# Designs tried in a protein design chat: VHH binders against RCC1 domain-containing protein 1 (RCCD1). Part 6

Target 1, 376 residues: RCC1 domain-containing protein 1 (RCCD1), of Homo sapiens (Human) (a6ned2)
Amino acid sequence: MAEERPGAWFGFGFCGFGQELGSGRGRQVHSPSPLRAGVDICRVSASWSYTAFVTRGGRLELSGSASGAAGRCKDAWASEGLLAVLRAGPGPEALLQVWAAESALRGEPLWAQNVVPEAEGEDDPAGEAQAGRLPLLPCARAYVSPRAPFYRPLAPELRARQLELGAEHALLLDAAGQVFSWGGGRHGQLGHGTLEAELEPRLLEALQGLVMAEVAAGGWHSVCVSETGDIYIWGWNESGQLALPTRNLAEDGETVAREATELNEDGSQVKRTGGAEDGAPAPFIAVQPFPALLDLPMGSDAVKASCGSRHTAVVTRTGELYTWGWGKYGQLGHEDTTSLDRPRRVEYFVDKQLQVKAVTCGPWNTYVYAVEKGKS
Below, E stands for the ipSAE of ESMFold2; O stands for the ipSAE of ESMFold2 at other seeds; V2 stands for 0.75 times the mean of E and O plus 0.25 times the DockQ between their complexes.

## First folded at step 1 (VHH)

Design c05 (framework vhh_7sr4_2; at its last look DockQ between E and O 0.32; V2 from the best seeds 0.00; counts 0 for: pae O 13.5 > 2)
Fold by ESMFold2, look of step 5:
Structure c05 (fold): chain B 376 residues (1-376), chain A 124 residues (1-124)
Amino acid sequence: as target 1 above (376 residues)
Amino acid sequence: EVKLVESGGGLVQPGGSLRLSCAASGRTFSSYAMGWYRQTPGKQRDLVADISSSGSTKYGDSVKGRFTISRDNTKNTVYLQMNSLKPEDTAVYYCAAEFSDYGLPWTEDEYDYWGQGTQVTVSS
């Protein structure tokens, strides 16, 4: 089906509201399956209950708990309860619309604003810059928030290239490859070594001297990928979404034992439950408030990352997809509902001779763009 | 693992009010969606109210406007304020918890943790 085309989208994970995730039925799809054969999709944005698909021709279509379609769509970004849409207007300005998900694309939006100035006006934060996709606006001078006020200016000095929103926090990648975070920090997702919230963008000092190429934000965790393919990850790990450490990893490093002790903040070296039953290994890391280096199997280099509520997906330079974290809806793509605290390759793409080029996670599902090997 | 303990049930006259509390003993209460369900003998549990970790709420149709769910993350407690009580509100009320950050659970089956229940009886 999709193999006769140079590329196709695939989906897996939760689909209990009827959102499209390939050929599966019911509430979940446990292995990748092609989506919308023959449709030239350029953006997939998924929330828990619905998914937005944008084609290169500008068609937006919703699948799941929300339905509807619209034309002249430049971009869309789905969050639970709210859909942001960037549409071409009758003039030079784009129209940013925010919709309640249940009434999306029907009737009136909750809020709308023109975001590209006319030629004679003073420049606004929308416009000519070639920035990343929503929630960052094309001008890179503002972003859309799922909470009012929906239009959020960014200081021009930040020079944003990419912005990703987690459940309670934001990550910003600037033009120099520096990373900023702000918002809620109670799960260590800001990466500053504390659990304090930050009202304004704060530079991640732990990444000084490194040039980042990609950021991703999940429910309560954060990922960035350096230009050399290294992965840095931090935040909440009770579901294994950081791929941090197991008993086997702890056997090699005193650093892991020290980090586990600091993360617990107990000061005691005795575990509260079952401490006497364990051997020498450090406790499981529940929260990682500083960026940690994560090695993929075989030393593979990462180029893209995406995060769901409690899972992480990474694309390698050679077109492999690795997933880890909470997997009980099948969102890890391994034909089961097993959760993982270490990266595992999604074998479907290898078995089908496909190279993965992009990944985007909804909270409880995963969408993947892949092309045939030796073609394209 | 989280343990949930309900309190605040009892006998009340129609039109009266009660406040239910659900104390959680888990380490990460602030990361959980919390909910109240109720059950009359011989029926499945009905949704009363849910509240997400971020404070978003959902109510069953029969209680909307009369009941209010809230949470206090410093006390690891979820509350259900029940006003204008009716005889049909008589049921065992259960507290439930599920880790969820991007939404509320779809059905009661998605909640992993449940309390023992507290009886609410509305009679005159």
Scores: ipSAE 0.000, ipTM 0.295, lowest interface PAE 12.8, mean pLDDT 79
Fold by ESMFold2 at other seeds, look of step 2:
Formats: sequence, C-alpha cells, structure tokens
Structure c05 (fold): chain B 376 residues (1-376), chain A 124 residues (1-124)
Amino acid sequence: as target 1 above (376 residues)
Amino acid sequence: EVKLVESGGGLVQPGGSLRLSCAASGRTFSSYAMGWYRQTPGKQRDLVADISSSGSTKYGDSVKGRFTISRDNTKNTVYLQMNSLKPEDTAVYYCAAEFSDYGLPWTEDEYDYWGQGTQVTVSS
C-alpha cells in the first residue's frame, strides 16, 4: 500500500524497565496497549530492557533502561548491550553507528563507519521486500553484528533481501526466496538436520524448490513463511515456541490448552492433542532440527513473522495475529500469562476491528502495527 | 536434561568467606544463563546472583558488593564467591540454569533446571 498509511502501534509483554508498551508503567502488559497517538513510527526494535522507535521524520527515541533521542536517523536495531543506528552522514553516504546501549546516545559511539548508499536497490523488486533493514545494511553487502567486528561483509552472490539475527544464529533470505543460516546450531536452529555450528551461510536444502517471502529468528528458533503462506519452523521448543508439544506442558497435560476437545464418538476412547492421559509417556519435541510445516487454525495463510527469545508471532493475509510460546510476561497478548504450544489468535485486534499489518518482537515483548478495517 | 551439582557449602564464622561451585552436565554450559538462589525454611527463594551466557551479572540487594558470581566455560562451572558472610546469609543455596536469552532472567520462575542445594551456615 501507499507510504502514508493510517494506523497505530500497540505493545504488550515485558516492560519492567519502563519501556513504552502504552503508558510505559508497570512490569508487564498482558493485552495490546496502544502506543501514544500521533507518533509516526516506522520502525520498532526492542531488546530485553529498552526499545528503539524511529519515526518517518528521522527521530530516534529510546524507551526503558536507556532513554535518549537523536535526529536524522534512517533505521535502528537494538540488542541488549548495543544499539546500531543508521543516520544521514556528513556526505552522500549513510553513517552506521554502534552505541553502547547505556550511553543513551550521549557522547561518542563505540564505532562508526560510512556505508554505501541505497543505489543498489534501483532494479530490485521494492514491494514486500525488507532488504536494507538493519541488521542488513542498505547495500545488502554487509550486516551489523552485536559482537565485534560490528561490520560483517556478505558475499554479493548471496543477493540478500532480509537478514535476521537470533541470540546465536543468523537467517538470510535471498532475492530468489532461498534461505541460508549460520552461527550456533546446538538447538537445531540452523535447520540442517544436525546440531553443528556453521561459520558461513549455508543453504537450507530442505526448503529447496519453495520460494520463501519472510524469515524470522528468535533466541534459538527459526521461522520462514513461503509466498503461498505456509509456515516452516525449526529449532528449540522448550517453551512451545515452535507450536509443537513441549515436555513441560505435555507432562502436565497442559499441551491442549484451551482448544482441546474430548470426543467419545465410537465409545472406545477420547483423544487429547497433548498429555499422557492413558498413563503412557506424553509425546514431546524439545528440538526440531529440520523445518516443520505448521498449520494455523482454520487454514489461515501467513505473510509476516517475528520471534522473541521464546515466542513466535505471525500475521495472516487477512490481518489476524497469532502468537505462541512462552507467555509469562503477557507477550502473547491473550490477557493472561499462559504459555502455549499451539497458535492462538490475539482477539484484541479482531474485537477492535483492526487489521494487523506488521509485528516485531523483542525478547520478551511484542509490538504490532494495525490499521482500522477498511483502510488497508 | 541438565543436571546441576552444587558444592562448597559448610559452616563458617561471621566475616568469613566461602566459594560455592555449580557443575553443569548434559548440555553445553556456554548456552545457559545461570543463577544462585537461597532459601531459609518457610520462605520463598531469594535471588542471590544471576549471570548470563555473555557474562552480564545481577545481584540481590542484600549481597551486592559482598558476593561475586562468575563462570568458567571450560569447566562447565559457575561460582559464587561469598565474602564478609553474615548470620543472615545462612540458607540452602541453589544453582539454577536456563537457556540463555538476550538478557538476564527477571525472576526465579524463568529457570527450569535446579540443583539440590548446598547448606551454608554462618554461626552466631
């Protein structure tokens, strides 16, 4: 749609350092809370203790354990100890800066470098693509890392369109819709069927033949969404972040959550989706090292995904938001602190007649952009 | 499954020092956030110290400045150096572990793995 879209941002989950999830008060917000009206936010990047907001006018504002502001900012990416900022430089090039998060943008950055302007995007398909968002640099020839060396070159042959960083791994989506992963693999988050680390980008062969439109990296799990709306998810599932049965919920019989139904159609047995009802050990999946297809309720098609440390959020083609995983801070947006190993729609947006257009997760919170129905 | 084994507890006089150790087995230690909690009978567990997989630390108010948490990834061990011990420090000390995130755990409810505890007694 057009660059001047009407809409508002909402936040929920952990805010114990004063991060804005609405009023910015308290430790947790359990249902979506509108951010202050009238703010023209185009980028939200959240870490554990603070959140960076960038407006279309180039204002960067920090909320939480770090408070500060800066102008002429094109993009920002927050990690717990470091904030990356892309600014208009003294010449035609952009200036990439890395700040200690606690500095609150005062003094000097830890590191700065002029980077190639966005001329590389002249023949790119600009619609739907997220190329050039930090951590991926606008030229798509490098990305910023939260660990030195901060500037990390990428082979031009990768033709990166999107890059997402988890706690120990990276996902890259190329222009052809192929997915690469590298970094730590101890939790299966690389998706190659092994737990081995990869020093360099490695193609996910299990997704070959499919065209992916979106990637998301969580703490130790990974998600991608195909052009046809299918979700593939892999990695760590200790908290239900893959929407697969977990040990804790399965052992306690809580895997079925609120959607379980007991049926006695033939009089022989009633099955539940999880738990060890008949005394046998409950099935569970702690690690999924290959991409697994995930079906949303009612067969909904996904278009966007984002991951926190142990939770997952997806946006459907019709503007619904689904969340699952660890929920003890309310970051799933269901007005409770329940963890889930099944996707659940965030009813707030349906009840308010809002269509969700974007989601971005911090490690323990969730930010959502939504528009009124009929304005999409 | 992660197994945690605490050691180093015992009886000391006020003003003394102890070093607690927690050896982790099962999974690679470097991916864990680790913590020490303590409990007296009839009370909730209290935070003593946390250390993230990246080495960031947090301390409970009553031990700040006297206790130091550290980790040795080559030995899969987290340590708690306790100096200037007071009778109020008498408790069972528990080691806890959780897969790391981007920050420190906020509460004990975030830790899934616990040791069996080691007794520290600071005599009157």
Scores: ipSAE 0.005, ipTM 0.333, lowest interface PAE 10.4, mean pLDDT 80
Fold by ESMFold2-Fast, scan of step 1:
Structure c05 (fold): chain B 376 residues (1-376), chain A 124 residues (1-124)
Amino acid sequence: as target 1 above (376 residues)
Amino acid sequence: EVKLVESGGGLVQPGGSLRLSCAASGRTFSSYAMGWYRQTPGKQRDLVADISSSGSTKYGDSVKGRFTISRDNTKNTVYLQMNSLKPEDTAVYYCAAEFSDYGLPWTEDEYDYWGQGTQVTVSS
């Protein structure tokens, strides 16, 4: 086994409720900032106004609009309305507890249920691969929802490996690498080619024949990463979160809409697309209802993805972090508040000679786990 | 993307009432926080009222109890009902919109979209 290198968590973006993002100024942090040194954080789950941190020793700590700590915690999932916590039970069962976020870890939970744990030795016996995480339950037969009913069974034929929730939709990755989506579809986030909602998990036929390794759900957009490192992305794009051209984003301080011919008082017409026979800018995409293949700069392979409400973050096989989308609170980590409709590498980690190993987005912030580069 | 058009301004006598409307165009109106700001000659813009996508409201201290903000997502419109109008309420009233997943914008500079304004004059 190779020597275990020291790692650290970093945070950036919105922290207006006192969420821990390091030693940033005021309500936002624009550059990756180290979190508590020496705390062995194994799970970060961030909502808009608070963040839940779970340590390898089983301690849960809340930071932001919700505060408090609890022991014997195996996992936690933060939403704005609810906090779900998976605790070690007195028997072989784990205990799932769901609190209203404003009263998290105080008094009685809104709902609690014993959950059957995964059978020991049927998963990777070396523990090299981490088992599924909330909101998917350890038994992979149900998930926790931020809306009643809180416990939602999955059909027995679905062999879930990962489940992620957006504001109105869900993505499920099964054991065979197939992707399913359901929920609200009005922003194209389900990927089926329509804007219609789906009440039950529906297979993404456009991705059949490809083996996916990971899914990520944003507020109103969706991402998956294939075993070969390809990125597929779909849904809402008004902030550039799909890395597709959007009408609202400027390059060099000019918006594409403002580059169009202005309407004069004589009644001359404004060109909507900026379409010119001499090579117009690319068409603007507000909604992408089918998965679109996204290439990273330099042909880099992706291994991890996470989405905020309106931004996207991807980790490459070589340990680089790319971010794009809505940047208003510094959640892209580029030392500014500029939104982007194309992937840009977060230079902080390159400059500090750090390899990024994990990324977790809250709606308006980003948390990153990185380790020091060793001698080659 | 959202475009905003204000209407309902005009001249009214002290103690009177006016209802302002702001018509928004765009697919995602229901996901936007909507605000009303006003500007008097020689002063900075001040918050009058705003309303989140979930219906939570906030009011400026000078209008609390007299003005009511509401929204109709089926009509893509936000309203400002102004009662017990005073000469000090004379201003250009601007509609503002910000995409918001959760809470209200905390300052005026957080609103990305603005209307052109509608004049309200309270005079005898």
Scores: ipSAE 0.252, ipTM 0.631, lowest interface PAE 3.7, mean pLDDT 83
ESMFold2, look of step 2: ipSAE 0.000; ipTM 0.343
ESMFold2 (binder alone), look of step 2: mean pLDDT 79; pTM 0.801
ESMFold2 (binder alone), look of step 5: mean pLDDT 79; pTM 0.804
ESMFold2 at other seeds, look of step 5: ipSAE 0.000; ipTM 0.309

Design c06 (framework vhh_7sr4_2)
Fold by ESMFold2-Fast, scan of step 1:
Structure c06 (fold): chain B 376 residues (1-376), chain A 122 residues (1-122)
Amino acid sequence: as target 1 above (376 residues)
Amino acid sequence: EVKLVESGGGLVQPGGSLRLSCAASGFTFDSYAMGWYRQTPGKQRDLVADITRGGSTKYGDSVKGRFTISRDNTKNTVYLQMNSLKPEDTAVYYCATDWGSEYYGLEDFDYWGQGTQVTVSS
């Protein structure tokens, strides 16, 4: 009897191409702002220049550098160069269509394929919760890539539950709660302790013995959330998106005599400024090639995560939103453009008595679904 | 040194037309998206129109059908043709460049011109 209370989608961050982020004004929105059609939206997928909204009624609407609308849509996934749309076909089959983003929903798609419908999932509510989330295909045997070949099969032994794509890497969560990564690794984003690329999904052994509930891929960083609410984060940290110290905070006091790069035993790259004093300046982390445990302020448990290109957003069990990383366009939602190298709660939702239920980051913006708190 | 120089603003009567130009220098113009924004005193800047590297265009709802954005990559210039001007179009118009970079090692690149005043009054 846990019925969802009426909610709305909110947006903030970069909107320089006219992406709807609530007001849609100027190039950036610094505080969460309600979206016009927020109550009917069930899926949001954002690239840097446009956003795809899917309504519960099956309507797809594009906002930003790509525009247009389509019906009979079950899901959509927006990337920088491509838009993938899953549409209801005649009969039980679904049609996957991939367009060049610039000509999305106009003329012929670049590629189209009939997708084998899911097996009867009425007796598997957990499967229904994860199935159909692009870029993972509903059959969980393949995913959509933003580069040809667009259809990429997964090994038969992988029982995929969730798949997320970064700029150069992929993260896969399996049915047992194990995490796999592959793709480009030069920024530590694969989490295997090296900077080497992996051509095939590779199990993150550092997370074995833990059961993950969620994965999120940013441009060049990675996050997972355990069933117990712990956050593990790794990859590139030049903007503070890992909640590890950045160069700017290490330079507090403004005098920087020199920089030195140190490699920790765990493989992380640590840089120091000044360095010659008894109390050497605080180190800053440029790259973290192994999963690092991150605790939220006040010991809050995490339940959802999403990553932009250079920022991170996490929803807590109690319905609070924390954001950190690159803030230049207001994508952290703190009413300013300041970047942060530690999690900070988005006070807007607390002040408005809203419980956050979902978060989806575009590269430089953030979309949030929140419901009103009940009369307590 | 990146420079954006707007021109073509002025005073025009309702129903009139103006063509704004933005001359860009100091960067590889062909590789960047360009946009026009406008601002009235006390309000934030609103998107008027943008044009991608490939030439795809997007317009703010209030200007659709009246304004046309275009670019000339050989002249490093972006244009805004404004037709059927209304008093509500009175604002300072700004040219901006943005590549929307998601690539490691590239700096965020977002530059604004100084603005050009457009006044629509009888």
Scores: ipSAE 0.000, ipTM 0.162, lowest interface PAE 12.0, mean pLDDT 80

Design c07 (framework vhh_7sr4_2)
Fold by ESMFold2-Fast, scan of step 1:
Parts: structure tokens; sequence; C-alpha cells
Structure c07 (fold): chain B 376 residues (1-376), chain A 122 residues (1-122)
């Protein structure tokens, strides 16, 4: 557990604006590197050019193109244009503040609003709705948006548990484990089987009868994890972020890898001088407009997911981290810049005998919380 | 101090061609996605084409096969080659830059140029 075991945050991927991604601060980090400060970090929210870290003691620290610190912070959500912060106000109410990112934590916020306690007397068979993290407000009745109006109420019938925002879409997980999506759909990211936009939350009927435990929104793709540990994934796949065959890697990379593995395991070698066969083009999937079931190697159960703009990260119940998708800046953590259209385990954490407990992706980087394997 | 400066617009006959350029400054160009959007008066902006930092491209359905987006990271410039122009292509064309790209005017593109007019008429 994070409360009982010592742990650390690790970072890898793009850091060209000086974002904290471990001990080094070049433009990119290709292998997980421990963060130099903030062992008590409870929230990481990363935009492309800066990262917001919130500690359990209520300190907010910005790293990258935005800098600064603030106290009495409960939560923060970073986007390229805006920083949203939830703070303890002068009274018992929490204060939501939204800053332009370029002047974050300095001067006047663009907008501020007290988040009042949840209304009593509501019809809630399970009691008050569970408070989520930003962009979902603690009252679970509204969320913060990167464009005006910044405060967006949810319909009274929606009992939100989690809300995640992509570049153009939103995913909502309700108290019953149902998933809703809305926003831009031209990359299939809404999961309704069409490429049409939805102006209001729409239930994903393809997932009815299943109970979801987590949702994650990438730039243009979507992921959810069921209570039983199954992964469903949909949307844009031109970088392989859905773990479906992509145009550039489908034929050569997978075929060569499988043949090399079988050759080495078998001990057999084929000696032949002659041209390689052209082969038939491997099929590729650019867009998946319906949730697709994804199996991890070794039949591992998933418990956490997070998405960058074009990559995906999943934590298993056994504490392994799998990543795939666009890897140009090292955000997959495999010690290279190779993009992958299939899940690959991040061996760094296995080699260091670390159990992964959390993952948070920025658009082009990845942050991981891991604890030492000492008490299983 | 981010600046996007469009050029290359003008008046052309139907079936003609134009090449738009967008010179970018004030940010690390090679790490940004670049896009072209267009807008006619009283309408929403529409995606024409975008190109990722890695060179992956996306086109609006109305321009597929006729327009080509490209970038030159050494010159900090994105281009839009417009072939087989139609009267329906008449619009103000905007260059956009951001770490994310999208189908529509949104927070995904943080920086916008002033626009360049393209008019296709007889």
Amino acid sequence: as target 1 above (376 residues)
Amino acid sequence: EVKLVESGGGLVQPGGSLRLSCAASGFTFSYYAMGWYRQTPGKQRDLVADISSGGETKYGDSVKGRFTISRDNTKNTVYLQMNSLKPEDTAVYYCAAGPEYGDYVSHAFDYWGQGTQVTVSS
C-alpha cells in the first residue's frame, strides 16, 4: 500500500521545457528515472509543456514552462492553456481557481468559484456520490473545462464517479460502473460506432452489462478497465495506441520479432541467399469506433490505465506496467524511441524489484508511482 | 511572442492551384503539431489538414486527394498545397499550432495566425 510502504515517483518521456522527469533534464528521458523531490506526491497532472505536482501536505509545485508553488492545495489539473487548482478557501468551502497557464499562480486567476458542500436531501440510494479528482469537482455535480464556461454542470441524473478529458472528448464513469462519452468523434474516440460528435453525454451501449472501474482519455483514444480487470480500448490508432496493428509497424516489426524469437528458441537456422519475399501487406486499423477487448500478455488483470496524446499505459494487479503507442520521446519507457502497436512490459520496474501502483500520462511523457517489493 | 504568419492566398480560377505557407516563430517548431483550418463568414472553422510532429497527416473529407500538407522543420514552416480548387474552397485559411491537433477550433490548438484569404471564382 502507498500508506504503509515507501515509494517513489518516476518520470520518462518529453521534458523539453524543463519538466521534472527524474535526475536528468535533457529534452527527453527514455528510461524511468526517480523524481528528485516529492516522495509524498498524491497527484501528478501533466500538460505538454509543464507538470503540476500536488503533495499530501497540500503543496502545489509547477515544473516546466510554468513555475511556482502554492499551499493549501487539494488537487490540480494541468492543460496547455489553463491550470485548474482546488484550494482550501477562507471558509469551509473549497475554492476552484483557473489560471492562464502562462501566468499560473501569479496575479489574478481568469476565473474562481467556491465549491459548496453537496446539497442534502438528494435522492442517492448509496449515499452521496463519491468525490473524484479534477477535472471532476469534489461535489461530483460539475467538472472544470479548459474553455469557457470553465464550470460545467452535469445533468442531475448523472451520478459521476470519474471524469476524464481528451483533446476533444470526455469520458464519464458513473456510480453504477456505466460509461458515457461526448465531444468530438471524428477519430472514433466516443465508441458509439460512428464518427459523429455528441453534444451531451451518451451511454456506451456496447459496454452495457459490464461494470467498469476506471476510464482514461487520451488525445483521440479511450480506455476503460472493468471491475474484473478487462481492458476495453477504442479511437485513433495511427500510432498504435490501441494495441491494434498500425500501418508502419504491422508487417515488418511483428513478423521479424516473431521469427527471431522462434528461431532462437528452436535453435534452428535457415541459411538462404536470395531476396526477401515482399509478402502480403499486413492489415492495419487506423480507427476503432467501438470498444475492443484487449488482452495483456500472460493473461494479467488490469487495475489502472492512463493515456497520453498517442500512447497508453496500464498497471496490472500484480504491479507490472505495460506501455504502447507513440514512443518518439521515450514516453513508453523501454530505453528507446521506438513506437509499439502491442503492449510491452516496462522491464525497468521488474529489474529494480518495484511494484507499480499508479501511472499518469501527460501528452508526451509518463509518470509512475512504484513501491519496493518487500512484503507481498 | 508566438507568431504564425500565413502567406500565399489570393484569387484563382476553378481548377487552379495555390500553395499556402505559414512561418512560425517563438516556440520549438519541431515538437508542435501544425494545422490548417478554414472559415467562411458566419460559419464555424473547419479542419482542412493537420500534420503531427512525427509527420502523420489528417485531412478533412472535402479536401482529401486535392490538398497536401507538409512541413519543413529547418525553416519552421508548414505548407498547404491546394490543387483542383473549387468555389466551395473559398474561405479565410488559418494556420494553427499546438501540442495536440484536432478536427475543429478547440483548445487543442493554442496558437493561431491572422488568416489568409483564398477566393476561387470565375
Scores: ipSAE 0.000, ipTM 0.260, lowest interface PAE 10.9, mean pLDDT 79

Design c08 (framework vhh_7sr4_2)
Fold by ESMFold2-Fast, scan of step 1:
Structure c08 (fold): chain B 376 residues (1-376), chain A 122 residues (1-122)
Amino acid sequence: as target 1 above (376 residues)
Amino acid sequence: EVKLVESGGGLVQPGGSLRLSCAASGSTFSIYAMGWYRQTPGKQRDLVADITSSGSTKYGDSVKGRFTISRDNTKNTVYLQMNSLKPEDTAVYYCAAHLRYTSWPYSQMDYWGQGTQVTVSS
């Protein structure tokens, strides 16, 4: 008998298109629920209406508005319009296939290309064993884009380690731990202190001198985690996804009495409502156009982050999960549908004596990998 | 924690120019918003100019068009270029570094330099 149990995947949040989030076929899952037995999942990528699961055996399975399965898969990246799949070839080459989500894994892909890693790197057994994570290609010289042209080369000087895509923006982490951003900036998600778009990768000078270990892109917000466990977060905050003060979402109406946008001395945008008779209204932050340092409760160190469209999830070094932001479909995992503008620990994993090892957010749901705590 | 040291102050004639520098050490400079403030005896400190970590600038009404704030993150330095100086610009000029945490309620960490005297006199 094995004394050690392998880990399991849990899901919670929106599943109105039949996405797998554990047991039951309801529209929402408010508490972390184990995914069905027999799914040997090593990678999860979720769009708003479907989720792509890649197994250790190289099987890709789609759940939700898109369905189907394929073999010889190394990686998959799910967006609302497109599914990108990286398939194993007979040699060191991989085949990148881009499918329309509606016809995913059926007939011909919209586009396909052989991906050849750097010639010298591919002869390295470690390089062959570790494919890059989509949307960054294994060669780290290009990424896949949801819009044509689908294959996007990176400047030769960039030594990309990680690349994440939001709804309108991109974040790149290089080998030195520097962060670059580009794309749409209307919600402050690029972190450069302006709302202007950037057509090519631009260094976040605000983070220069710090070494980042991870980046995460949400719909319209951005997160990075430093080697020392500090969290930096920026972008859109109207759902509280930056853990900055936000207005009460339950009281959001079509008409606000009067809304004014003010700039703080640090460049953050603060909106205030006029007409409060019971004294001055508390300010709320709608847009944070530069990286802001976020402290977790109890001074916990962060090691992993993932972002949905309007929520944020962070794993600590001790294996705790914190979530905050828009909670309407239960995607925060707190057994309710309440939105939060502060990090709150997901007590389910503590109560079940589970150590969280990974988190992956879809736009309105959350997937978590956790292992049983040792007896020590 | 950030330590700030101002330099470049002195005596200058009306209509002249002066460039102030503020060298930062300690924490990573690039994450801070930087500002220049000035104080005359018996008055409170007034904002002269601010620059965010990304380079967005703001100026006090009395200096707009005459002063320019800039930063060099590779040298951990912020600068204030002062042109068309007037006797009314005579003050002690202070460099400040601002770090705003996103914690609830609002918390802000401010660091101040020792100040440098600017005197505009004929």
Scores: ipSAE 0.000, ipTM 0.122, lowest interface PAE 20.4, mean pLDDT 79

Design c09 (framework vhh_7sr4_2)
Fold by ESMFold2-Fast, scan of step 1:
Structure c09 (fold): chain B 376 residues (1-376), chain A 121 residues (1-121)
Amino acid sequence: as target 1 above (376 residues)
Amino acid sequence: EVKLVESGGGLVQPGGSLRLSCAASGFTFSNYDMGWYRQTPGKQRDLVADIYSGGSTKYGDSVKGRFTISRDNTKNTVYLQMNSLKPEDTAVYYCARDTPLFEYEGSYDYWGQGTQVTVSS
């Protein structure tokens, strides 16, 4: 329906490989900048060195260390080693192609497979401005992995709705709003209370009784948003990406004192400064192995989340964007390079009278879709 | 394994100069941003200077115009040339490997052991 208003994509953060992040020159953009690309972008998937843009018309464009374009594209998922592309086939089937990122869209793909969609026309018609659906395949019975085997089946009883991959872990949201995690756990990113890896999807028991609407995986941290707008976050916090207290952060990186590690009753790892002079010991949380409830300023409801390797971005129901975590390349969008261990609203969109509708993080950059607010 | 080894610290009078070196090993040096930080007794570590993999530099306000950071990718070494030293520059100086171009398991900044710089009359 024509009730939705036309909007624009904005980018900020790291672009040292020539990634499209708006009109800025150089290798980083500190403030949201309108993309120079066309207005019909409906999917953005970013690795740290290149970004894949999919248009509503079915064109894929690569920007950065990988370049090129392809037609008949329904979806794309960018990782540092691999590009997965879902293309329209001659029949009702889609063609999944997996490319080595360095040679993406050139020559033969590393692997290709016909995929039968589970059902045509799902209930979510919003497609034009939403984050990518890969790495979960349309059949919802398998996903694409950046490491062999590339095609990974899911157990039939697991009714997947969303799947997100971090550097070493996976998060799955099922049709009932339950969250599962598996993969590497050394940074607490699985949320089960241990640092042990899980080979198979394991239900997050700490979230039982709650209905989740969205999951997001960062490099080594995890986020989910409930149907009621609450945020739960866990994993690695050395850059403040969990919005839990971290060690003193400098504009250009982390500043640290001597540290001592303690375990809390809930299994969280707390590190403290080793000195007592010039103030009380400053505790910080390095690892949070169980989901922690995160409150946004003013009690705002969250509706969407996306994670970079070391930063987090959340969109509120009222169309505000909050970011926190590693800021060294400007990926938080606050017109500086300061890292934050607490959510801060991106004032650019407020100042420009823009309502944020979508956010997609690459490892060290952030892409945002926003529309103009109505009159008055 | 990542290893950073600092050298060149010492005792110098106000107005003097020192050149610090940081020898790096265990990673592809040219792919990483490198920095120098310092820690004064009783304070947290502060940024002194950064040098990015592409060669651009950034300095803390207190050292601009006096200190120069440089790197030699063929020797896997970062340098900090310190001129017009002041008593307030007295600190332990640390070399750090900053944000990597390539992410790896357990990606964190790596620190050297530190080298003491004392500026006293």
Scores: ipSAE 0.000, ipTM 0.154, lowest interface PAE 14.5, mean pLDDT 80

